# VH-VL binders against Large ribosomal subunit protein eL31 (rpl31e): the designs that were tried, part 21

Target 1, 104 residues: Large ribosomal subunit protein eL31 (rpl31e), of Aeropyrum pernix (q9yd25)
Amino acid sequence: MPSEGTWVYVVNLRRVYWGRRTRRAIRAVRMVREFVRRHTKADEVVIDNELNNYIWSRSREKPPARVKIIVSIREEEPEEGGERIRKAVVRLAGRKLRPGRYKG
Below, E stands for the ipSAE of ESMFold2; O stands for the ipSAE of OpenDDE; V2 stands for 0.75 times the mean of E and O plus 0.25 times the DockQ between their complexes.

## First folded at step 7 (VH-VL; framework fv_ciduvectamig_arm2)

Design k1 (from c27 with light chain G31D; at its last look DockQ between E and O 0.05; V2 from the best seeds 0.00; counts 0 for: pae O 8.4 > 2, placed apart)
Fold by ESMFold2, look of step 7:
Structure k1 (fold): chain C 104 residues (1-104), chain A 125 residues (1-125), chain B 110 residues (1-110)
Amino acid sequence: as target 1 above (104 residues)
Amino acid sequence: QVQLQQSGPRLVRPSQTLSLTCAISGDSVSSNSAAWSWIRQSPSRGLEWLGRTYYRSDWYNDYAVSVKSRITVNPDTSRNQFTLQLNSVTPEDTALYYCARHDYDSDLGYYFDYWGQGTLVTVSS
Amino acid sequence: QSALTQPASVSGSPGQSITISCTGTSSDVGDWNYVSWYQQHPDKAPKVLLYEVSNRPSGVSSRFSGSKSGNTASLTISGLQAEDQADYHCSSYTSDSTYVFGGGTKLTVL
């Protein structure tokens, strides 16, 4: 996995419907965060407001079954010169954007 | 081709509400890949993003912290437009106000690709 | 106060290259590749030149290039032309889902 870059993924969220209805959106956001950590090895994952709001939308009373995301990865050196941390920012992708690796 | 056409008063008295409208042609205010922002410009502060509205299965807003207590940005789907309301204005709110779009459907960028023509609003007694 | 710092003015002669800096915090600039640059001629709305630091939209001259190092992004204009005389603004999409702008730079072509 490159140190920095941009990736587009589709995340299957269907299993959130296995639990309590009132917790499905919470589980959906957690699932996205865990997906990103696993696929990018990020130490910190930041979910953009637009993506979070899309998942929490009340129009269907259900989180979406799939969500396309853009993940931007950056490594940052801390002030003390400790180990670099790997940060991921996760945004909602437009439906035309193809999954895969982008230049970044 | 997307076009943004602004309208609204050019003079507002202190403590009143500044209201501006941005009419959209060539796109929908409810586009699932777009967001609709208000940005202002003054000589002392340059460009300043104020807030946005967008539709992602429902309507949402994000606002700049500096104006969050006073600002509302609303869509109007029937007229295909969006509005700015800024309450309790002072002379510090005198600026050239722009509306702008960002769209990411086929693009990775978070930038403003279309801008309105600008509306100079003066806040003065 | 502008969240991003730009020089107030810069000048250059036709054919030369100039660079405009844009400096912010790690959360505004350094952490992410969301810096954009806009050109604004007098009495006109800004027009995007670069997005995500260095990408040019179609129709933007390759004379405009961009880079970022740490918390500072840079716009470079090579082969200066009289039409490049304008204001230049940097912008960044922040990790708290807002946008911030620089104070703007007035470019004079001598």
Scores: ipSAE 0.177, ipTM 0.743, lowest interface PAE 5.4, mean pLDDT 84
Fold by OpenDDE, look of step 7:
Structure k1 (fold): chain C 104 residues (1-104), chain A 125 residues (1-125), chain B 110 residues (1-110)
Amino acid sequence: as target 1 above (104 residues)
Amino acid sequence: QVQLQQSGPRLVRPSQTLSLTCAISGDSVSSNSAAWSWIRQSPSRGLEWLGRTYYRSDWYNDYAVSVKSRITVNPDTSRNQFTLQLNSVTPEDTALYYCARHDYDSDLGYYFDYWGQGTLVTVSS
Amino acid sequence: QSALTQPASVSGSPGQSITISCTGTSSDVGDWNYVSWYQQHPDKAPKVLLYEVSNRPSGVSSRFSGSKSGNTASLTISGLQAEDQADYHCSSYTSDSTYVFGGGTKLTVL
């Protein structure tokens, strides 16, 4: 389990292509979220808009088979007290969005 | 409209390699909505999924654990077909072999809507 | 990989309803919502009857229906006809994203 810091992962999203075409992109985002949750043990996982848009960039039916992500892990204290929260922010790495594409 | 036509030898000697080909018409082996599998059937083991190949911006393969060390499923885009190679065969590999396509219209695409005609392969010395 | 469990054989008279069960474990089956059923006549390839437990492809008779409960899927054939005599196989994708079949059930129409 990674400590606080920045980590790079490659997430294989090929399994989403077994699902219905209309739900592939949604599933891909969910898969990324779950992947990060499992690997970082984060209590909260935030998907960056750029990453989300990239997953939807071809269409809702054609998410990328793989995605390289940058995960930033932070330990945050609740504002009103309570237990420390482990938060992961997930960003797109090494790719640019295609213009005029769909957004999730 | 999709058709799968199988071909290959029906007799293989022990320790040799079983090789079959499945020619596709009406669809593409590189379709991003299909997967191409090999399935065999025997009286002792019933229907058994062996493995598949599929293209999703890249080529992928999945194999059954039972044959993973011996099996290769390869696409041939030039001929729009895919092949099965099963190495080091034994009499236990004697079976009726089918190629089949997954239908993407299912939620996870895990059912076969088109099948080849089947090829009985006998492993015998 | 372990196969799903089906009864080896079932029988019924014309006009009756019969049910074939398909049982597995949660570790074997990825999602029980995606069970498929196949009909296989002698010397023919299997033909899909149901997918996703209860959905019928075009051309499949409404006499074929499916359900699930827990780790058991069921195929029901109503109004049994002589032509229904065949082998029936359940199947599902596995938790490791492969595919598994049941042992098959021989249906005899008396």
Scores: ipSAE 0.014, ipTM 0.657, lowest interface PAE 8.4, mean pLDDT 87
ESMFold2 (binder alone), look of step 7: mean pLDDT 89; pTM 0.916

Design k2 (from c27 with light chain G31D W32Y Y34W; at its last look DockQ between E and O 0.04; V2 from the best seeds 0.00; counts 0 for: pae O 6.8 > 2, placed apart)
Fold by OpenDDE, look of step 7:
Order: sequence, then C-alpha cells, then structure tokens
Structure k2 (fold): chain C 104 residues (1-104), chain A 125 residues (1-125), chain B 110 residues (1-110)
Amino acid sequence: as target 1 above (104 residues)
Amino acid sequence: QVQLQQSGPRLVRPSQTLSLTCAISGDSVSSNSAAWSWIRQSPSRGLEWLGRTYYRSDWYNDYAVSVKSRITVNPDTSRNQFTLQLNSVTPEDTALYYCARHDYDSDLGYYFDYWGQGTLVTVSS
Amino acid sequence: QSALTQPASVSGSPGQSITISCTGTSSDVGDYNWVSWYQQHPDKAPKVLLYEVSNRPSGVSSRFSGSKSGNTASLTISGLQAEDQADYHCSSYTSDSTYVFGGGTKLTVL
C-alpha cells in the first residue's frame, strides 16, 4: 500500500459515456472514489466539493473525460478504540493532462 | 493475442490446499491497465468470482467475502503468471476454475475479456 | 454478496425475441451501470456479449441488446437463431469493488 502523503493522478472517465446518459456524472464520481480506494486502500474516501462540482459542471450527462486529482492519504487513530482508519482526501488539480497515472 | 493457459492438480483432498496457475501471454501480469481474476463455476452455484490481483505502482488484491479467509491470489512477474491458492477445501469447492483478465481499456475493467481454458478441480477423499 | 437472480431457463422459436432478466440490489445492479452479459456454449469459457448494460464489443451481433431499470438488467436477443442456444450469465460490479454473477439462464431454441 502507498505510504502516507500526497499523490497526483489523472483518472480516465471516458467509460462513463458508455452508460446511460442520466447517470454519467454519478458514475464519474463513483469511478473517482473507487479509483482512489483501490490505489490507496483507504477505509474512507472524501471527495472535495470542488472536484464534485467540476464533474457535474457541464451536466449530469457530460462529465469530463479526464480529471486530474490530488490525493492526500493519512492514518487516523480511532476515537474510542478499534482499528486505525486510512483516510484519503481527493481534490481537483489545476490542469488536465493526457490519460495516465502520475505519481506525486 | 492475449492467451491464458491454466495448469495445476485436478484432484485435491479435503482440508488440503487447491493450487492453480495461470500463465499469461500477450500481456503482462504487472500491466497497469489490467487485472487478473479467478472465477469458478459449478452447477449448484453458477459462476462465482473469487478474487483478483493487479499492479498499480504496487500490488493489490481483492477477494470475494465467501472465500476471503481461505484465498490467496499471487502474481509471479518472473514467469508472467498468477496463481490461486484456496486453503482448507471441502467438496463444495469442487468446480471448474477459470482465470480471466479484466478489460484492457479500463482501470481494473468492468468485464472479463479473456479467459483461460478452465480447470476442473475435484475435492474428494 | 449473493448471486444475481436470473430465470433458470428460457425458450423461444427461431426468429422470435426473448428477454432474460438479471435482478440485483442497490449495491450492484442498481448502483452502477457496470452490468455485463456473457454467452457460454457447452465446454467453452464464457464470452462477453454486453458490457456497461448495453454496449456490444466488436464482433457481437446487433441482435443482442441490453437495458436496465432499477435493480434489474435485461438481455434481449432478437431474431433468435439455433446458434444462440447456450447459457447466459449476467454480472455486475459491486459497491465493495467486487464482482457478482447471476445464477445463469439456459436458453433453448425450439
């Protein structure tokens, strides 16, 4: 698993356009969440509002084909005992890049 | 172009470990655009996804809840293959086992585009 | 997660249209459009027919189409042919990043 820190990724969202138009933006957000979950093995993935809004900015039917994201990973101690929680916060990065994965 | 060739014992005794290998040609087990899964099929349970391994700057695994405590899917980069180990087998683990690849064009893929030839594994004393 | 629900068997005559349903939950079929359909002939591995509910890979006949409503996905085969006699399986990606398959449907062409 990746260590704690900040990582940059470009997530290809083109596949959402293969599905029903009315769910493309929803799927795009879910794809980002799932992408981060898989790459970070985070127990909790928080998508920043700016990123969410960007995905929905054109319409629910026209999400961006790609999105560059900044992922911050940290380990948090449980409040009242239990297992440590791995948390990932996902934010929108500045500019769009070609499809691929970029290490931060 | 992509081919998956399975190998391994076809008979396993109860409580022993089921082991299978899937050799990959035409792609890499460490491809960052693919994921490699094991799926089994039986008359009683139909198709059942068991688990996968994939490389995304690090190795990751996902397993089905039904076998999570007993299953291990390991890559072998040196031989460009991946394996299945299923511990403590019972007759209920008797099935036709397939290795498969997720769609190349997706992160982990949303469907299986290439399959091995299948290996019938019988659990019997 | 439990298997998706498919009818055990369906039948039709050549030239007819048949539909196979695949019912899941809000955590799989209902949550994503990541439903796939596979055709499986005897002694063969499954072959993908549809992905993302309704998309056909290259080489798949236009006679195969798919849809989804709520927690139920459907495969429709139009202009039924003898070669369509096979088992059909649905699958879906799940909210916990796993896959679930249906129980399979045996299609008999009369």
Scores: ipSAE 0.019, ipTM 0.652, lowest interface PAE 6.8, mean pLDDT 88
Fold by ESMFold2, look of step 7:
Structure k2 (fold): chain C 104 residues (1-104), chain A 125 residues (1-125), chain B 110 residues (1-110)
Amino acid sequence: as target 1 above (104 residues)
Amino acid sequence: QVQLQQSGPRLVRPSQTLSLTCAISGDSVSSNSAAWSWIRQSPSRGLEWLGRTYYRSDWYNDYAVSVKSRITVNPDTSRNQFTLQLNSVTPEDTALYYCARHDYDSDLGYYFDYWGQGTLVTVSS
Amino acid sequence: QSALTQPASVSGSPGQSITISCTGTSSDVGDYNWVSWYQQHPDKAPKVLLYEVSNRPSGVSSRFSGSKSGNTASLTISGLQAEDQADYHCSSYTSDSTYVFGGGTKLTVL
């Protein structure tokens, strides 16, 4: 798995509607985080404010059914001498950006 | 062609509120792919991003930690503009203030593609 | 206080190549490809030259190129021309959803 890079995905969030209405936006953000962990093996996933706000934008009960995201990944060693970690930062992608790998 | 036109006073007394306006043409302040920022420039600090407002089915803000307790950036959809309010100013807030757009609709970039003309604001007794 | 460090000034002769550095931390420059560069002529607003480290917007000369290694991004201007005399600023988006700028570099074309 590459140690760093940028990927664009479209995440299907419709499964969040299979659960309780009052927690749909919270679950949608969790679903994005889990999607990123699964596809990139990230240890830490940071959700950019704009993406988070987009998911909550209609209401906590009506998150968007799909979201396009930009995932930026780097492996780093924490300031302490612990093990290296994979950190992913997830941003909202514009509608014209094509899914796929972007290396810079 | 997007154009940003700034207006507002050039002199503000210490402890008062600095208020500036940025009028937008060629785009909407409520564009769901844009964000609208205020950035200032001084000889001692260079360029400094202050904050932004953006619409994603509701209005949101992000602010620089250095000014977070004093800043408000507000949209005005009826006039297609946005404003800066910076409370409790000191001479350290003397700077050339710019408004700027970020639009991410078609690229990976988080950069400012359109800027206002700049407004030099002096904070002095 | 600028979050990113740039040299205060650089100079070069017409036709030469010069490089301007921009050094930050892992959380801004190092970890991700969010660095942009701006050119600013006297009494004018900044204009974007590069974004995402090395991408050039339409209308920007191919004489401007960018790279990054570790926590340092670089702007290279090849074939220096008199019109390149200006201030140059680097910036980065951060994982805290903010922007930071360098202190700026004055380029003098000799």
Scores: ipSAE 0.226, ipTM 0.770, lowest interface PAE 5.1, mean pLDDT 85
ESMFold2 (binder alone), look of step 7: mean pLDDT 90; pTM 0.925

Design k3 (from c14 with light chain Y34F D96S; at its last look DockQ between E and O 0.06; V2 from the best seeds 0.00; counts 0 for: pae O 8.6 > 2, placed apart)
Fold by ESMFold2, look of step 7:
Structure k3 (fold): chain C 104 residues (1-104), chain A 124 residues (1-124), chain B 110 residues (1-110)
Amino acid sequence: as target 1 above (104 residues)
Amino acid sequence: QVQLQQSGPRLVRPSQTLSLTCAISGDSVSSNSAAWSWIRQSPSRGLEWLGRTYYRSDWYNDYAVSVKSRITVNPDTSRNQFTLQLNSVTPEDTALYYCARHDYDSEGYYFDYWGQGTLVTVSS
Amino acid sequence: QSALTQPASVSGSPGQSITISCTGTSSDVGDWNFVSWYQQHPDKAPKVLLYEVSNRPSGVSSRFSGSKSGNTASLTISGLQAEDQADYHCSSYTSSSTYVFGGGTKLTVL
């Protein structure tokens, strides 16, 4: 299965401005989730409270055009012995942290 | 330069409410990139994060599960400070209480500024 | 209730390397790379050494390095100096938007 680890990405959210103004922040959070699923193949994506609240920081109509995120990926072994679940936790990344892969 | 200033020692009786204040200079409690935490320290438990307050279009809080039923962290924008209230204290709440900041506009997500600490003793 | 386990004390002589461990659950440590380390001298507030497992803030000596394997994070101090005598704390940021800390490790420089 895919590697575990930590990644830093910059996510372009400008496409949310193409739709309805009142739903832009909702779409921005969805876009971050979808971005993480595509780039990490995560089955579950958890968006940290601080990141979510940052995207909403001005209004639902004015989400940031881009956001730097740090994503931690782990495969969980279910106790019943089923297929492992790939889970991602996503936080705001510090401004000086360079995009790329970071081994845990 | 950011400074976090705490008051001096507190003596609190069991079942009372502990109230602590952290005054901020060099930054705003309503900074849209900062978050303001309370962390306590005892010899038996070490450091323990209690909760935080932060402003992101509105005010939000996150609290440690162990204290969630008793804790409130409030901003005070007029005085540029934030407070801890911990209800129904017991001797187990005796500790050195710190306030601390993290800010995503800084180099990274860590507690970059700390108050000097306030010793709190809960004794009957 | 979740806390990270650190050794209570560790010692070393000047010039040696020492390692301090920090062990938690997969939910608190193993699954995520949000571990930080803080140095605390007596009667002073903690000061950050590492964040996100192994990143050093500007101004922190390269003698401090970090790693994580499974549910255990490690802080390594190389070229031990007398000024390194202090308490060391690990922390981790959880997926529930909370922090957990270890119990702390007292480093004695012999």
Scores: ipSAE 0.100, ipTM 0.721, lowest interface PAE 6.0, mean pLDDT 83
Fold by OpenDDE, look of step 7:
Structure k3 (fold): chain C 104 residues (1-104), chain A 124 residues (1-124), chain B 110 residues (1-110)
Amino acid sequence: as target 1 above (104 residues)
Amino acid sequence: QVQLQQSGPRLVRPSQTLSLTCAISGDSVSSNSAAWSWIRQSPSRGLEWLGRTYYRSDWYNDYAVSVKSRITVNPDTSRNQFTLQLNSVTPEDTALYYCARHDYDSEGYYFDYWGQGTLVTVSS
Amino acid sequence: QSALTQPASVSGSPGQSITISCTGTSSDVGDWNFVSWYQQHPDKAPKVLLYEVSNRPSGVSSRFSGSKSGNTASLTISGLQAEDQADYHCSSYTSSSTYVFGGGTKLTVL
C-alpha cells in the first residue's frame, strides 16, 4: 500500500465491454474508483472531471479500453470532526491522448 | 437465489453494544465482487447506511461518518456471514436494521438483496 | 437530516403520471451518475427500482423511469396503479465511498 504521495497507474477497462452497452462508461468510472480504492485503501476517492469527461468523451457505450491515471494520496481531517481520512484524487495522465488510441 | 437471514437481540440497554448477524446463502462473504452492508431505518432519520465489509484480495471496510467511531462490520468466512457491532448505544440508535448486498461486477452501486430486517430497541 | 432532499409526500390518481425529485449538493453526492431509487411497501425491505439514474433491473416495470438535471434526480411513475402506493427512497454512492439516502417520499394513490 502506497504512502502519501503521487502515483501513476494504468487501469485496464476492457471488462466493461463484456457488459451492457448502455452501462460501459459508467462502469468504467466505477472500475477506476474501485481500482484506486483497492490499491490505496483510500477512504475517499475523487475522480477528476477531466478524467470523467475523457471516459465519457465518445459515448456511454465506447469508453477507452485503458486509461493512464495520476493518483495523489494524502491524509486529511474530515470537516465533520471524525477520524483522519485517507483521500485519493485521481487525474488523467497524458492529456493529449484521445479516446480510441488504446482500443483493442 | 441469494438470501440474507438476520439474527440478534432486539433489546439493548443504553451504553451497551448492539450486535447483529447476517447469514448469507447463495453467495460468499468473500466474493471478490460483492460488498456487504448494514443499513438502518427510523421515522426520524429515514434510511441510513452505516457501513460495509468486502474482500478484494484483502478485507476492506467503509463506515458512515455518523457512526464511524462506534461501528465495526466483520466478516465470518467460516460461517459465511457478517456482523454488525455498534458500541455505546443510545435511544437514538433505535431503528429497524437491515443487512444488504451490492455486487460490483453484476449490477452496480445499488442494493439488490436485503435481509428481513431486525427492529432493535435501545431502552433501559 | 438527510443529505438528499425528497418531498415528504406526493399523490396521484390511477392512470396519472407523477414525479418524485431528489435534490442534493455536489459536495454531498460527488457523482450524480450513481443515483438509485427504491420502493418500499409496509413491513417490507426496500426494493430497487432504478440504478445509475435510469437503469431498470430485471423484473421492474417500464412504468418507472429516471432522469437527472443538475443536482436533481427524478423518478417518474407513469400509468399510476394502486399497488404503487408505497414509500420511495433515492440514494447515491458518494465520492467518500459511502452511501447517502433521501428522506423518503410517501406516495398515495387516490
Scores: ipSAE 0.013, ipTM 0.667, lowest interface PAE 8.6, mean pLDDT 87
ESMFold2 (binder alone), look of step 7: mean pLDDT 89; pTM 0.916

## First folded at step 9 (VH-VL; framework fv_ciduvectamig_arm2)

Design m1 (from c35 with light chain N33D; at its last look DockQ between E and O 0.68; V2 from the best seeds 0.00; counts 0 for: pae E 4.0 > 2)
Fold by ESMFold2, look of step 9:
Structure m1 (fold): chain C 104 residues (1-104), chain A 124 residues (1-124), chain B 110 residues (1-110)
Amino acid sequence: as target 1 above (104 residues)
Amino acid sequence: QVQLQQSGPRLVRPSQTLSLTCAISGDSVSSDSAAWSWIRQSPSRGLEWLGRTYYRSDWYNDYAVSVKSRITVNPDTSRNQFTLQLNSVTPEDTALYYCARHDYDSFGYYFDYWGQGTLVTVSS
Amino acid sequence: QSALTQPASVSGSPGQSITISCTGTSSDVGGWDYVSWYQQHPDKAPKVLLYEVSNRPSGVSSRFSGSKSGNTASLTISGLQAEDQADYHCSSYTYDSTYVFGGGTKLTVL
């Protein structure tokens, strides 16, 4: 995968319903983070407020079964210096976007 | 054709609450493909995004850090409009206020439609 | 004080090309590809010229183009015309789910 770029994915969240009801939305957010780490090898994953709000939109017990996301990957030097890190910034995708690579 | 029509008082006293309304035609305030923002403009600060409201299965807000302690942006689905409330205003809040639409259906995060602007003066 | 840095003014003669810069940080211009440019004539609301760094909405002349390198985005106007005389604003989405603007650039067509 290129070191920087923008991709659209659809993440299946159905498995969160196999666990405890009170943690389903928490697990859904975690599942999105893990999905992004696996597919992009990011060191840090930042979830945009809109995506987080969408996942929690009904209740902590009823997250959406799938979510379309936009992932922007950039390499960044930390503010106080240090080794460059691979950072993924994730937001909710618009309904019309199709999965795939968009930039980079 | 989307149009945004602003209304509200043009003079507000210091320490009071500034309240503005933006009426929407050609779209719905509850569209899950849009977000609805307030932006202001002054000579000293230029354009400044203040906050937004949007519907994604429920209503949510994001606010600029500089005003988050004083701002509320609310939708009104029955009148198809949204409002700005900015508490505890000072003369530094004097500005030309715009409402604007943010399109989420495009890959772009830009303001495609703007209201006409309302010059609000904060003065004793 | 704006979050993004633009030159206060630029000028050019009809037919020339000019470029307006917009510099931010790794958390806005550099971190997202969500830079937009707006044209504002006197007493008018801003109107979008470019979004997503380089995309033109329907009805915007191909004389307007955009690019980005690192934390700096650029708007280029080729074939300057008298009606291009206006203020130009850049903007970017941020990692805090907010939106920031540049201070604006006054373009004078000589």
Scores: ipSAE 0.311, ipTM 0.780, lowest interface PAE 4.0, mean pLDDT 85
Fold by OpenDDE, look of step 9:
Structure m1 (fold): chain C 104 residues (1-104), chain A 124 residues (1-124), chain B 110 residues (1-110)
Amino acid sequence: as target 1 above (104 residues)
Amino acid sequence: QVQLQQSGPRLVRPSQTLSLTCAISGDSVSSDSAAWSWIRQSPSRGLEWLGRTYYRSDWYNDYAVSVKSRITVNPDTSRNQFTLQLNSVTPEDTALYYCARHDYDSFGYYFDYWGQGTLVTVSS
Amino acid sequence: QSALTQPASVSGSPGQSITISCTGTSSDVGGWDYVSWYQQHPDKAPKVLLYEVSNRPSGVSSRFSGSKSGNTASLTISGLQAEDQADYHCSSYTYDSTYVFGGGTKLTVL
């Protein structure tokens, strides 16, 4: 599992086309969220608006087949009496970026 | 090379609409990797991000909560520019206004190109 | 949105190293590497120095470096020069896909 830092992934979203047309974009966003959760073990996954809008850009029925994403992973300090939360923020990646880890 | 050239009135009366234009050269307002923002600066409030427009097979906007009810950022593909409209202005909207670009192909979500700035004064 | 917190002013002599802090909450800087730094000379637009805490764009001097600890990001300028006299602004991309800025820091070179 990736430690804290920034990572680039390519997520295959083609599976969303197996289901109902009217929910493909919603499922695509969920797929990205679950993908990140599984790969980062994040307790919370935040989808950036630009990435969300890109997934919905064509229509709710025609999400992209693949998406390149930037995932930032951090451990947040707990509230009083709470536990640490592993949080991941997911952004749309640029076309020039390669899959892998990037240090900030 | 990317250049942003701003234009628009420098004096606006209270309750009127502030309007500015940012002309783009060296890039496209409909670039699928760029976003186009308006930012203002004042001695009392410092730098303040207002909103952005960007094209990703469709047009999208994000606005700051502080101005969301009054702001519109519109692209103009025919002239390769984007505009700012801020309605119902008050003296608190007096500031130096900048247009700026960020491009996610550069990996960072930062502003790499800025307009020259336009001082807009709200006064009766 | 709340602004990030910067010292109003800092000063140093030529050749010295100075540090400017930028403190936010978990919703701003928090545990994320979305912080950028800008230099602004009088009557000029801001110019990016660092992005994502410590990365330098092409053309930016290696005298500028960045770090982050907790919810505080820091800009360090080594080998201070007269030309470094300017305002410095920190910024962060936020969880709600907006941008926040610090109040700015005036750097005086003595």
Scores: ipSAE 0.608, ipTM 0.878, lowest interface PAE 1.0, mean pLDDT 90
ESMFold2 (binder alone), look of step 9: mean pLDDT 90; pTM 0.916

